VH-VL binders against q0atu2. Designs and how they scored, part 361

Target 1, 119 residues: q0atu2
Amino acid sequence: MLDKKARIRTSREYRNVFEKGKRLSGRFLIIYYVENALDNNRFGFITNKKIGMAVIRNRIKRQLRAIVREYQGQVKNKHDIVLVARAGIGKSSFEGMEKDYIAIMKKAGLFARNANKID
Key: E = the ipSAE of ESMFold2; O = the ipSAE of OpenDDE; V2 = 0.75 times the mean of E and O plus 0.25 times the DockQ between their complexes.

## First folded at step 18 (VH-VL)

Design ce5 (framework fv_daclizumab; at its last look DockQ between E and O 0.90; V2 from the best seeds 0.86)
Fold by OpenDDE, look of step 18:
Structure ce5 (fold): chain C 119 residues (1-119), chain A 119 residues (1-119), chain B 106 residues (1-106)
Amino acid sequence: as target 1 above (119 residues)
Amino acid sequence: QVQLVQSGAEVKKPGSSVKVSCKASGYTFTSNYMHWVRQAPGQGLEWIGWINPETGYTRYNQKFKDKATITADESTNTAYMELSSLRSEDTAVYYCARTDEWYGYMDVWGQGTLVTVSS
Amino acid sequence: DIQMTQSPSTLSASVGDRVTITCSASSSIGYMHWYQQKPGKAPKLLIYDTSYLESGVPARFSGSGSGTEFTLTISSLQPDDFATYYCQQYESYPLTFGQGTKVEVK
């Protein structure tokens, strides 16, 4: 799991990203991202009941956290980033989710230039 | 049951102001953003703006930035929209609509409030 | 602003017909939402995230599309389906709706 300092935790923090940040849509995900005043990145994850039962939502969150953790060292610093799981993500494989995340993050320019990314 | 109940129809003179209310019930008022949408007679839907009831943060359609003021009262679970300097062109049915801000669809609507502006 | 253009503006059909409504966005969007509105009533969420039915919506409704082209389909029109339909985007501000498609009895 992500360190506590790498997590967006409060409703206010989440909604700040929504209200002040930029938005990009992917196949299964939408990301909202905004620069923060910290020395680290923070990640948030959003699901709703339309994704599925609690067990499914929790699974999706675990998978997204795993993906974010895998690539967090390659993400440009000083950003709050919220991953929003859209309805179709429940039908996606882990690999599909990962590819979508990578594609969106690249499009957002949030990966470091020297990052070794899996295409 | 989740529902939004709006105030009754208004008949106003040009140059006057009107304040429409939208009372929410059946859910946590601050858990969702509230949109306002206009529909002129025989016309389509037009987005006015939204409010974060938790903080009062608002975002407006630039077209209505000088026309509409959106507020919320958490203590009464009520959102408000005030229209100023009313003109005949402001005659319309105005709707409040709940949304999960992250997903952007409006899943619960008020019944609408007709505002008629005439001399 | 992202303009949403629906086609057709008016559609005359009979019960049992297959009905297709298109919504074209002036720029690429990730997801499209659809609403149904009957005279004197508030809009009702019909389809969200392009292709998912809101709770209680009959299976004869479906949505598809990507990029700038999206469609709402009613596989077999029923009497309860005569209404005006609107597409909506939340890709960028301001949020915008299509001009509406009125499905009326032939």
Scores: ipSAE 0.870, ipTM 0.946, lowest interface PAE 0.6, mean pLDDT 95
Fold by ESMFold2, look of step 18:
Structure ce5 (fold): chain C 119 residues (1-119), chain A 119 residues (1-119), chain B 106 residues (1-106)
Amino acid sequence: as target 1 above (119 residues)
Amino acid sequence: QVQLVQSGAEVKKPGSSVKVSCKASGYTFTSNYMHWVRQAPGQGLEWIGWINPETGYTRYNQKFKDKATITADESTNTAYMELSSLRSEDTAVYYCARTDEWYGYMDVWGQGTLVTVSS
Amino acid sequence: DIQMTQSPSTLSASVGDRVTITCSASSSIGYMHWYQQKPGKAPKLLIYDTSYLESGVPARFSGSGSGTEFTLTISSLQPDDFATYYCQQYESYPLTFGQGTKVEVK
């Protein structure tokens, strides 16, 4: 659902965000973010086996990609951003994940205008 | 069986150095970061730093930046920590610990290596 | 640096007691990890992400908290639970542990 250019691809690209970036925790998500040298944003998604079986983890990733795609036009440009699913995320609704994403992105200062797309 | 096996206890004189090893088995060595943690006798736990074993990139607690040097060797699945200019207050048990870098819990620990510094 | 202060530093308790250990952070953090350490042994992960039990950890252990205040509770202390407990934050560098809470037999 995300453009290929807007995806973090490799382990090294992911780890650059971890190693050089900032970390901020929300209720269901942790974000890591760092400025990049590109003309666009890139997004990555992390789950682990403590979250659930592969079917559950794949569902969570699909939902997070959909949320990111919905708000991508409001994100400050030139950032690599990794969304990390916390252990409790399997109990959240899509709306709950979405609200958490909006809140955490605002706290990080990553929204360039208005992050409310729920109208 | 995921294991971290550390080198044996060391007795050192002030001013010397020591290199502690941590051999990993039962998982892909580069899939996790390796941390080093110290515990002085009768004291709590203190984080020294971590290494990305894929690239050799490190992060240190500022307190230990001029004391500890962390390295890794992919070919032997072994992480190392060298302590320089040893003083009596460096007497401690030193642990290696595996971490999923995104989540930060240390889920596997080595057995610890006692380094004793005495004249 | 985020300082983590555990209370109490030492706790004398009897088998069957409800034990509560607190960990206070000097600034707000999103979650906490807890470790158990027995004498002469390495620490072991007990609770991750504030309230989730590591595999093999008995259900009498629980964790809670948010912001600057976190707790570890043992609902009914067992002989195997006499140990030292450490909280750990991963919000900012340097990573810090609490100073430890030793749970001793009364």
Scores: ipSAE 0.834, ipTM 0.914, lowest interface PAE 0.6, mean pLDDT 92
ESMFold2 (binder alone), look of step 18: mean pLDDT 92; pTM 0.950

Design ce6 (framework fv_daclizumab; at its last look DockQ between E and O 0.85; V2 from the best seeds 0.86)
Fold by ESMFold2, look of step 18:
Structure ce6 (fold): chain C 119 residues (1-119), chain A 119 residues (1-119), chain B 106 residues (1-106)
Amino acid sequence: as target 1 above (119 residues)
Amino acid sequence: QVQLVQSGAEVKKPGSSVKVSCKASGYTFTSNYMHWVRQAPGQGLEWIGWINPETGYTRYNQKFKDKATITADESTNTAYMELSSLRSEDTAVYYCARTDEWYGYMDVWGQGTLVTVSS
Amino acid sequence: DIQMTQSPSTLSASVGDRVTITCSASSSIGYMHWYQQKPGKAPKLLIYDTSYLESGVPARFSGSGSGTEFTLTISSLQPDDFATYYCQQYDDYPLTFGQGTKVEVK
């Protein structure tokens, strides 16, 4: 659902966000974020075995990708952003995840008034 | 079976150095960061720092920046911590502990290495 | 630095008692981890992400809290539960633990 250029792919890319970025916690999500030197945003998604079995983790990642795709035009450009699923996320609704994402991205100052006009 | 096995107890004189090892097994060594934590006799836990075993990148508690050097060797699945210019106040049990960096809980601990500094 | 203050420092209790340990953070944090340590042994992860039990931890343990105030509760203390308990934050560097709460036989 995300363009290939908008994906964080390698361990090195993910760990750069962890090592150099900021972190904020929401109810179901943690985000890590850092400015990048690109012309675009990139998104990454983290779950672990404490979240659930592989089918559950894959479903959560699909839901998070859908949420990110819906709002990506509002995100300030030139950021690498990693969404980390908290232990309680499996009990949330899609709407609950979506509301949490919106709230935490606003708290981080990552939503721009006119995100698409920056290009 | 995930295990962290540390080197044995050491008795050192003031002014010397010591290198503690922590050998990992049962998981992919570079998949997790490794932390070092100390506990002086009868005292609580103090975080020393962590290493990204993939790259060797480290972060230290400022208190230990000039005391401890953390390294890792992928070929032997072993993390190391060297303590320099030992003083009696450095007497403690030193633990290695594994963390998923995104979540921050230390889910596997080594058995600890007692370092005693005395004449 | 985020300071983690546990209350009480020492707690005397009997088997069967309900035990509550409080951990206060000097600034708001997103979640808390808890560890149990017995003499001569490494700490063991007990509760992660405020309220979730690590595998193999008995159901009598629970965690709760948000913001600056977090609690660990043992609903009916057992002999195996006499130990020292530590809270830990992961919101900012340096990583910090509470000073510990020793739960001992009354």
Scores: ipSAE 0.843, ipTM 0.917, lowest interface PAE 0.6, mean pLDDT 92
Fold by OpenDDE, look of step 18:
Structure ce6 (fold): chain C 119 residues (1-119), chain A 119 residues (1-119), chain B 106 residues (1-106)
Amino acid sequence: as target 1 above (119 residues)
Amino acid sequence: QVQLVQSGAEVKKPGSSVKVSCKASGYTFTSNYMHWVRQAPGQGLEWIGWINPETGYTRYNQKFKDKATITADESTNTAYMELSSLRSEDTAVYYCARTDEWYGYMDVWGQGTLVTVSS
Amino acid sequence: DIQMTQSPSTLSASVGDRVTITCSASSSIGYMHWYQQKPGKAPKLLIYDTSYLESGVPARFSGSGSGTEFTLTISSLQPDDFATYYCQQYDDYPLTFGQGTKVEVK
């Protein structure tokens, strides 16, 4: 699991990203991202009941956290990033989620230039 | 049951102002953003703006930035929209609509409030 | 602004017909939402995230599309389906709706 320092935790923090940040849509995910005044990145995860039961939502969150953790060292610093799981994500594989995350983060220009990314 | 109940129809003179209310029930008022949407007679839907009821943060369609003022009262679970300097062109049914801000669809609508501007 | 253009603006059909409504966005968007509105009533969410039915919506409704082209389909039109349908985008501000498609009885 992500370090507490690397997590968006409060509703206010989440909604700040929504209100002030940029948005990009992927196949299964939407990301909202905004620069922060910290020395680290923070990640947030959004799911809703339309994705499925609590067990499914929790699974999706665990998977997304795992993906984010895997690539967090390659993400440009000083960003708050919220991953929004869209309805179709429940039908996706872990690999599919990962590919979508990578693609959308690349499109957002949030990966470091010299990052060793898995395509 | 989740529902939005709006105030009754208004008949106003040109140059006057009107304030429409939207009372929410059946859910936590601050958990969702509230949109306002206009529909002129025989016309389509037009987005006016939204409010974060938790903080009062608003975003407007630039077309309505000088026309509409959106507010919310958490203590009464009520959102408001005030229209100023009313003109005949402001005659329309105005809707409030709940949304999960992260997903952007409006899943619950008020019944609408007809505002008629006539000399 | 992202303009949403629906086609057709008016559609005359009979019960049992297959009906297709298109919505074209002036720029690429991630997801499309659809609403149904009957005379004198508020809009009702019909389809969200391009292809998912809101709770209580009959299975004869479906949505598809990507990029700039999206479609709403009614596989077999029923009497309860005569209404005006709107597409909506949330990718950029201002939020915008299509001009609407009125499905009326032939």
Scores: ipSAE 0.875, ipTM 0.947, lowest interface PAE 0.6, mean pLDDT 95
ESMFold2 (binder alone), look of step 18: mean pLDDT 93; pTM 0.952

Design ce7 (framework fv_daclizumab; at its last fold request DockQ between E and O 0.87; V2 from the best seeds 0.88)
Fold by ESMFold2, fold request of step 22:
Structure ce7 (fold): chain C 119 residues (1-119), chain A 119 residues (1-119), chain B 106 residues (1-106)
Amino acid sequence: as target 1 above (119 residues)
Amino acid sequence: QVQLVQSGAEVKKPGSSVKVSCKASGYTFTSNYMHWVRQAPGQGLEWIGWINPETGHTRYNQKFKDKATITADESTNTAYMELSSLRSEDTAVYYCARTDEWYGYMDVWGQGTLVTVSS
Amino acid sequence: DIQMTQSPSTLSASVGDRVTITCSASSSIGYMHWYQQKPGKAPKLLIYDTSYLESGVPARFSGSGSGTEFTLTISSLQPDDFATYYCQQFDSYPYTFGQGTKVEVK
């Protein structure tokens, strides 16, 4: 479960990320991201009715939260990040979503330097 | 049931202004951004800008930033676009359209408002 | 600005024909939306997220593509399909539409 401090909560907070942030598309996800004025990261999750009924949307959000929680220690601080589920995400495996998330976050430059990298 | 109803056609002289209205019904007005799109006679579609009806924040296509002013009134569920310093080149049909900001498709359109600028 | 170039600008076709419309973007984009517009009417959302049909759109419509090249296909043209079609990108400001493709009766 993500800490309350690590959650984007209000419509205005979400929309600030849309209005001010950068956007990258992956196979199953789109991310929007912007620097915030906090010392920590915050994450938000967007689904819509086109991807499925509430039970499907809730499952997808739980899976995305689990992925974010697993990798949150590698994310550079001071960012608000919104994960948007694309229409095809309901047919993805958990591993497919995870790979897509890693790829997008690396492309965005939001992961800190890997511990195993050599200089 | 979702509907966008625009104000009627206008005939204007060069140098004047016009304010087009777009009244929304059948959904929560602040749940979607409102866009304005222009179509000159016999031409394609041009994006003018959007408004966040929750906050009044706007974004404009640079082409229209000194021409168009987009506003919204939550109390009447109505978005507006004012065109200033009208010239004959501003003759067009102007559409309002709603979007989900995260996905970017315009799923409901108003019927269009013809603005004719002639001396 | 991301420019969207549709090909062809106009095509003449008969009922039953397979119709293909191409939309080329000046730089890579994540996905594309398509609209249908009939004379005197507002545009109508047809396809969202490159390949997904809006509710009520017949299965003869399909979309595909990635990067800079996207395609709208009508597998067997029907009388209701004579219209102008527009692609639209949402990747970066300003949002842009293709110039349109008019599908006319042969």
Scores: ipSAE 0.841, ipTM 0.918, lowest interface PAE 0.6, mean pLDDT 92
Fold by OpenDDE, fold request of step 22:
Structure ce7 (fold): chain C 119 residues (1-119), chain A 119 residues (1-119), chain B 106 residues (1-106)
Amino acid sequence: as target 1 above (119 residues)
Amino acid sequence: QVQLVQSGAEVKKPGSSVKVSCKASGYTFTSNYMHWVRQAPGQGLEWIGWINPETGHTRYNQKFKDKATITADESTNTAYMELSSLRSEDTAVYYCARTDEWYGYMDVWGQGTLVTVSS
Amino acid sequence: DIQMTQSPSTLSASVGDRVTITCSASSSIGYMHWYQQKPGKAPKLLIYDTSYLESGVPARFSGSGSGTEFTLTISSLQPDDFATYYCQQFDSYPYTFGQGTKVEVK
């Protein structure tokens, strides 16, 4: 579970990231990211019914939160980042999701300089 | 059950303006962005812009930034597009289309509104 | 802008034929969406996220591709499939569509 302060919580906050942020597509995920004025990063997660039933969506969100939590300490500061689960994510393993996340985050240059991330 | 119903066909003189409406039903209006798409006779689809019905924030195709004005009225679940300084080249069918902004596809379309500009 | 070019522009085929439509993007994109439009009607979403069928779309439709090359395939063309098909990207603004591929009766 992410700390409360590390979560994007409101529709306004989410859509701010969409409207003002940059977007990068991965195999299973799209990330939207924008700088914030805080001292911490915030993460949001988006799923829709096309991924599957609520149980599936909740599982995916839980998995993505776990991935984000594991690597959040190595993410550059002052960013709002939204992870959008694409249709194919339901067919992906946890490891596949993790690999995709790392790849996208690297491509976005969102990991700190001294971060030790491997795919 | 989810549907978009647009206003009727318009015949306008050059230099005039027209405002097309798109009434949404069957879903929470503010939960989706509304797009407008143009299709000239016998031609393809051209994206005009979108609006966030919750805040009124818009984004336009630069080609239409001085042509189209997109608005929304949450109280009536209606999106609008006004075209100004009409010219013959503006003759087209105009569609409103709903999207989940995070996913970028338009899953529900209005029936289209033909705007004919002629002397 | 990301330009998308569909090929062919017009395709004549018979019922039962395998039909393939290609959409080429001027730059690499993540996902492609496809729409079907019949004369006098609004487009309808056919395929999203490159390869997933919208609800109600027959299984004879399929999509694939990555990078700059994407395809829509109809395994066995049916009378109801004669229409114009459009690809669409949302990776960059403005959103753009291909110019369309008209599938007509041979």
Scores: ipSAE 0.929, ipTM 0.960, lowest interface PAE 0.5, mean pLDDT 96
ESMFold2, look of step 18: ipSAE 0.829; ipTM 0.915
ESMFold2 (binder alone), look of step 18: mean pLDDT 93; pTM 0.954
OpenDDE, look of step 18: ipSAE 0.884; ipTM 0.949
ESMFold2, fold request of step 22: ipSAE 0.813, 0.801; ipTM 0.908, 0.908
ESMFold2 (binder alone), fold request of step 22: mean pLDDT 93, 93, 93; pTM 0.951, 0.953, 0.954
OpenDDE, fold request of step 22: ipSAE 0.924, 0.926; ipTM 0.957, 0.960

Design ce8 (framework fv_daclizumab; at its last look DockQ between E and O 0.83; V2 from the best seeds 0.82)
Fold by OpenDDE, look of step 18:
Structure ce8 (fold): chain C 119 residues (1-119), chain A 119 residues (1-119), chain B 106 residues (1-106)
Amino acid sequence: as target 1 above (119 residues)
Amino acid sequence: QVQLVQSGAEVKKPGSSVKVSCKASGYTFTSNYMHWVRQAPGQGLEWIGWINPETGHTRYNQKFKDKATITADESTNTAYMELSSLRSEDTAVYYCARTDEWYGYMDVWGQGTLVTVSS
Amino acid sequence: DIQMTQSPSTLSASVGDRVTITCSASSSISYMHWYQQKPGKAPKLLIYDTSYLESGVPARFSGSGSGTEFTLTISSLQPDDFATYYCQQYDSYPLTFGQGTKVEVK
């Protein structure tokens, strides 16, 4: 589970990222990201009913949290980052989500170019 | 049932102002952003701006920044759009439309309000 | 601004016809949304995220595309489908719509 301090938790925090942050779209995900005034990164996750039933949405969130957790040490610090799951993510594999996340994060300049899976 | 109900048609003189209302029901008003969209007679759709009903934060199409003022009243679940310095070119049907800000499509629309500007 | 250009502006077709509407963006976008509007009525969300049907939309509607080229297809036009269709992008501000495609009876 992602550390509580590494999570965006309030509606205000989410809306701040949306309204003030930058946006990049991938195949399955959109990320909104903005610098924060903290010493750590915070992550948020957005899903809606169009992705599927609650069981599916919860699965997607768990998978995205797992991906974020695995790569969090490679992300530039002091950022609030919201992952928005688009409709197509329900049909994607975990590996597909992971690849999309990495690609988007690199494009955003939040990952180092040589960022790899942590063994 | 989720629905948006707008105020009735308006007939205005040039130079005057008009304020159109949009009352939301069937969902949590502050959970979605509210857009306003214009459609001149026989023409297409034109985006005016949106408001976050929770905070009052707005974003405008630069074309309408000096024309439209969008507000919201959480206590009455109502969004407003005021048009100032009306001209004949402002004659149009104006729509409010709900959106999930993260996804960017408008899934619920008001019935529209015709504003006619004539001498 | 991202300009959205639909083609054609007007399309005459008969019931049962396969209808294809295109929307071209002046720059690459990630997802396209489509709306249906009938005379005197508000627009209705038809397709979101390029290819997903809004709830209640018949399966004869489909969407596809990527980059700057997107399409809305009606596999077999029905009487209820005569309307104006609009594409819309939310990749950058201002939000923009296509100029519309009117599907009318031949």
Scores: ipSAE 0.799, ipTM 0.933, lowest interface PAE 0.7, mean pLDDT 94
Fold by ESMFold2, look of step 18:
Structure ce8 (fold): chain C 119 residues (1-119), chain A 119 residues (1-119), chain B 106 residues (1-106)
Amino acid sequence: as target 1 above (119 residues)
Amino acid sequence: QVQLVQSGAEVKKPGSSVKVSCKASGYTFTSNYMHWVRQAPGQGLEWIGWINPETGHTRYNQKFKDKATITADESTNTAYMELSSLRSEDTAVYYCARTDEWYGYMDVWGQGTLVTVSS
Amino acid sequence: DIQMTQSPSTLSASVGDRVTITCSASSSISYMHWYQQKPGKAPKLLIYDTSYLESGVPARFSGSGSGTEFTLTISSLQPDDFATYYCQQYDSYPLTFGQGTKVEVK
């Protein structure tokens, strides 16, 4: 689970990322990201009802949280990052989501220099 | 049921202003951004801008920056668009449309308001 | 601005025909929506994120594409399908629509 300080919590915090951030799309995910004024990163997760029933959406969010947790130590600090699940994500495997996340984060330049085990 | 009900048709003289209303019902007004889109007679669709009804923050198509002013009143669940310094080329149907800001599709539209500018 | 060019602008067809509408973007996009509009009515969301049908949209509609080229297909045109269709990109501001494709009775 992500530490409490690493979570985007409020609607206003999420919308700040949408309004001020950059957007980058992958196959299953879209990320929005913006520098914050903290000493740490914060992550948020967006799904909607078009993706599936609540059980499916909750499972997808848990999988995305697990992926973020696995790589969070390699992410450059001081960013608010929102992961938005695309409609096709329900057909993805965990590995597919993970590969997509890594590719997007590399393209955004959000992985720190000298990070190991980044594909 | 979610719906957007717009104010009635307007006939205006050049140089005047018009304020179009869009009343939302059937959902939490601040849960979605509101967009405005115009359609000149026999023409396609043009995006004017959006408002975050939670904060009043807006974004405009640069083409309409000095023409349109978008506002929202949370207490009445109503979005507004004011057009200033009306000219004949401002004659169009103006739509409000609800959007999930993260996904960008306009899933609910108002019925449209015809604004006719003639001398 | 990302320009969205639809082809054809007007298409004459008969009930039962297979109809294909193309939307070309001036630069690569990853996020496309389609709308249907009938005379005197507001646009209605038809397809979101390139290929996913909005609730209540018949299965004869489909969408596909990537990069700069996207298509909307109606597999067997029905009387209810005579309308104007618009594509819309959501990759870059300002949001832009295609100029529309009017599907009319032959």
Scores: ipSAE 0.832, ipTM 0.920, lowest interface PAE 0.7, mean pLDDT 92
ESMFold2 (binder alone), look of step 18: mean pLDDT 93; pTM 0.956

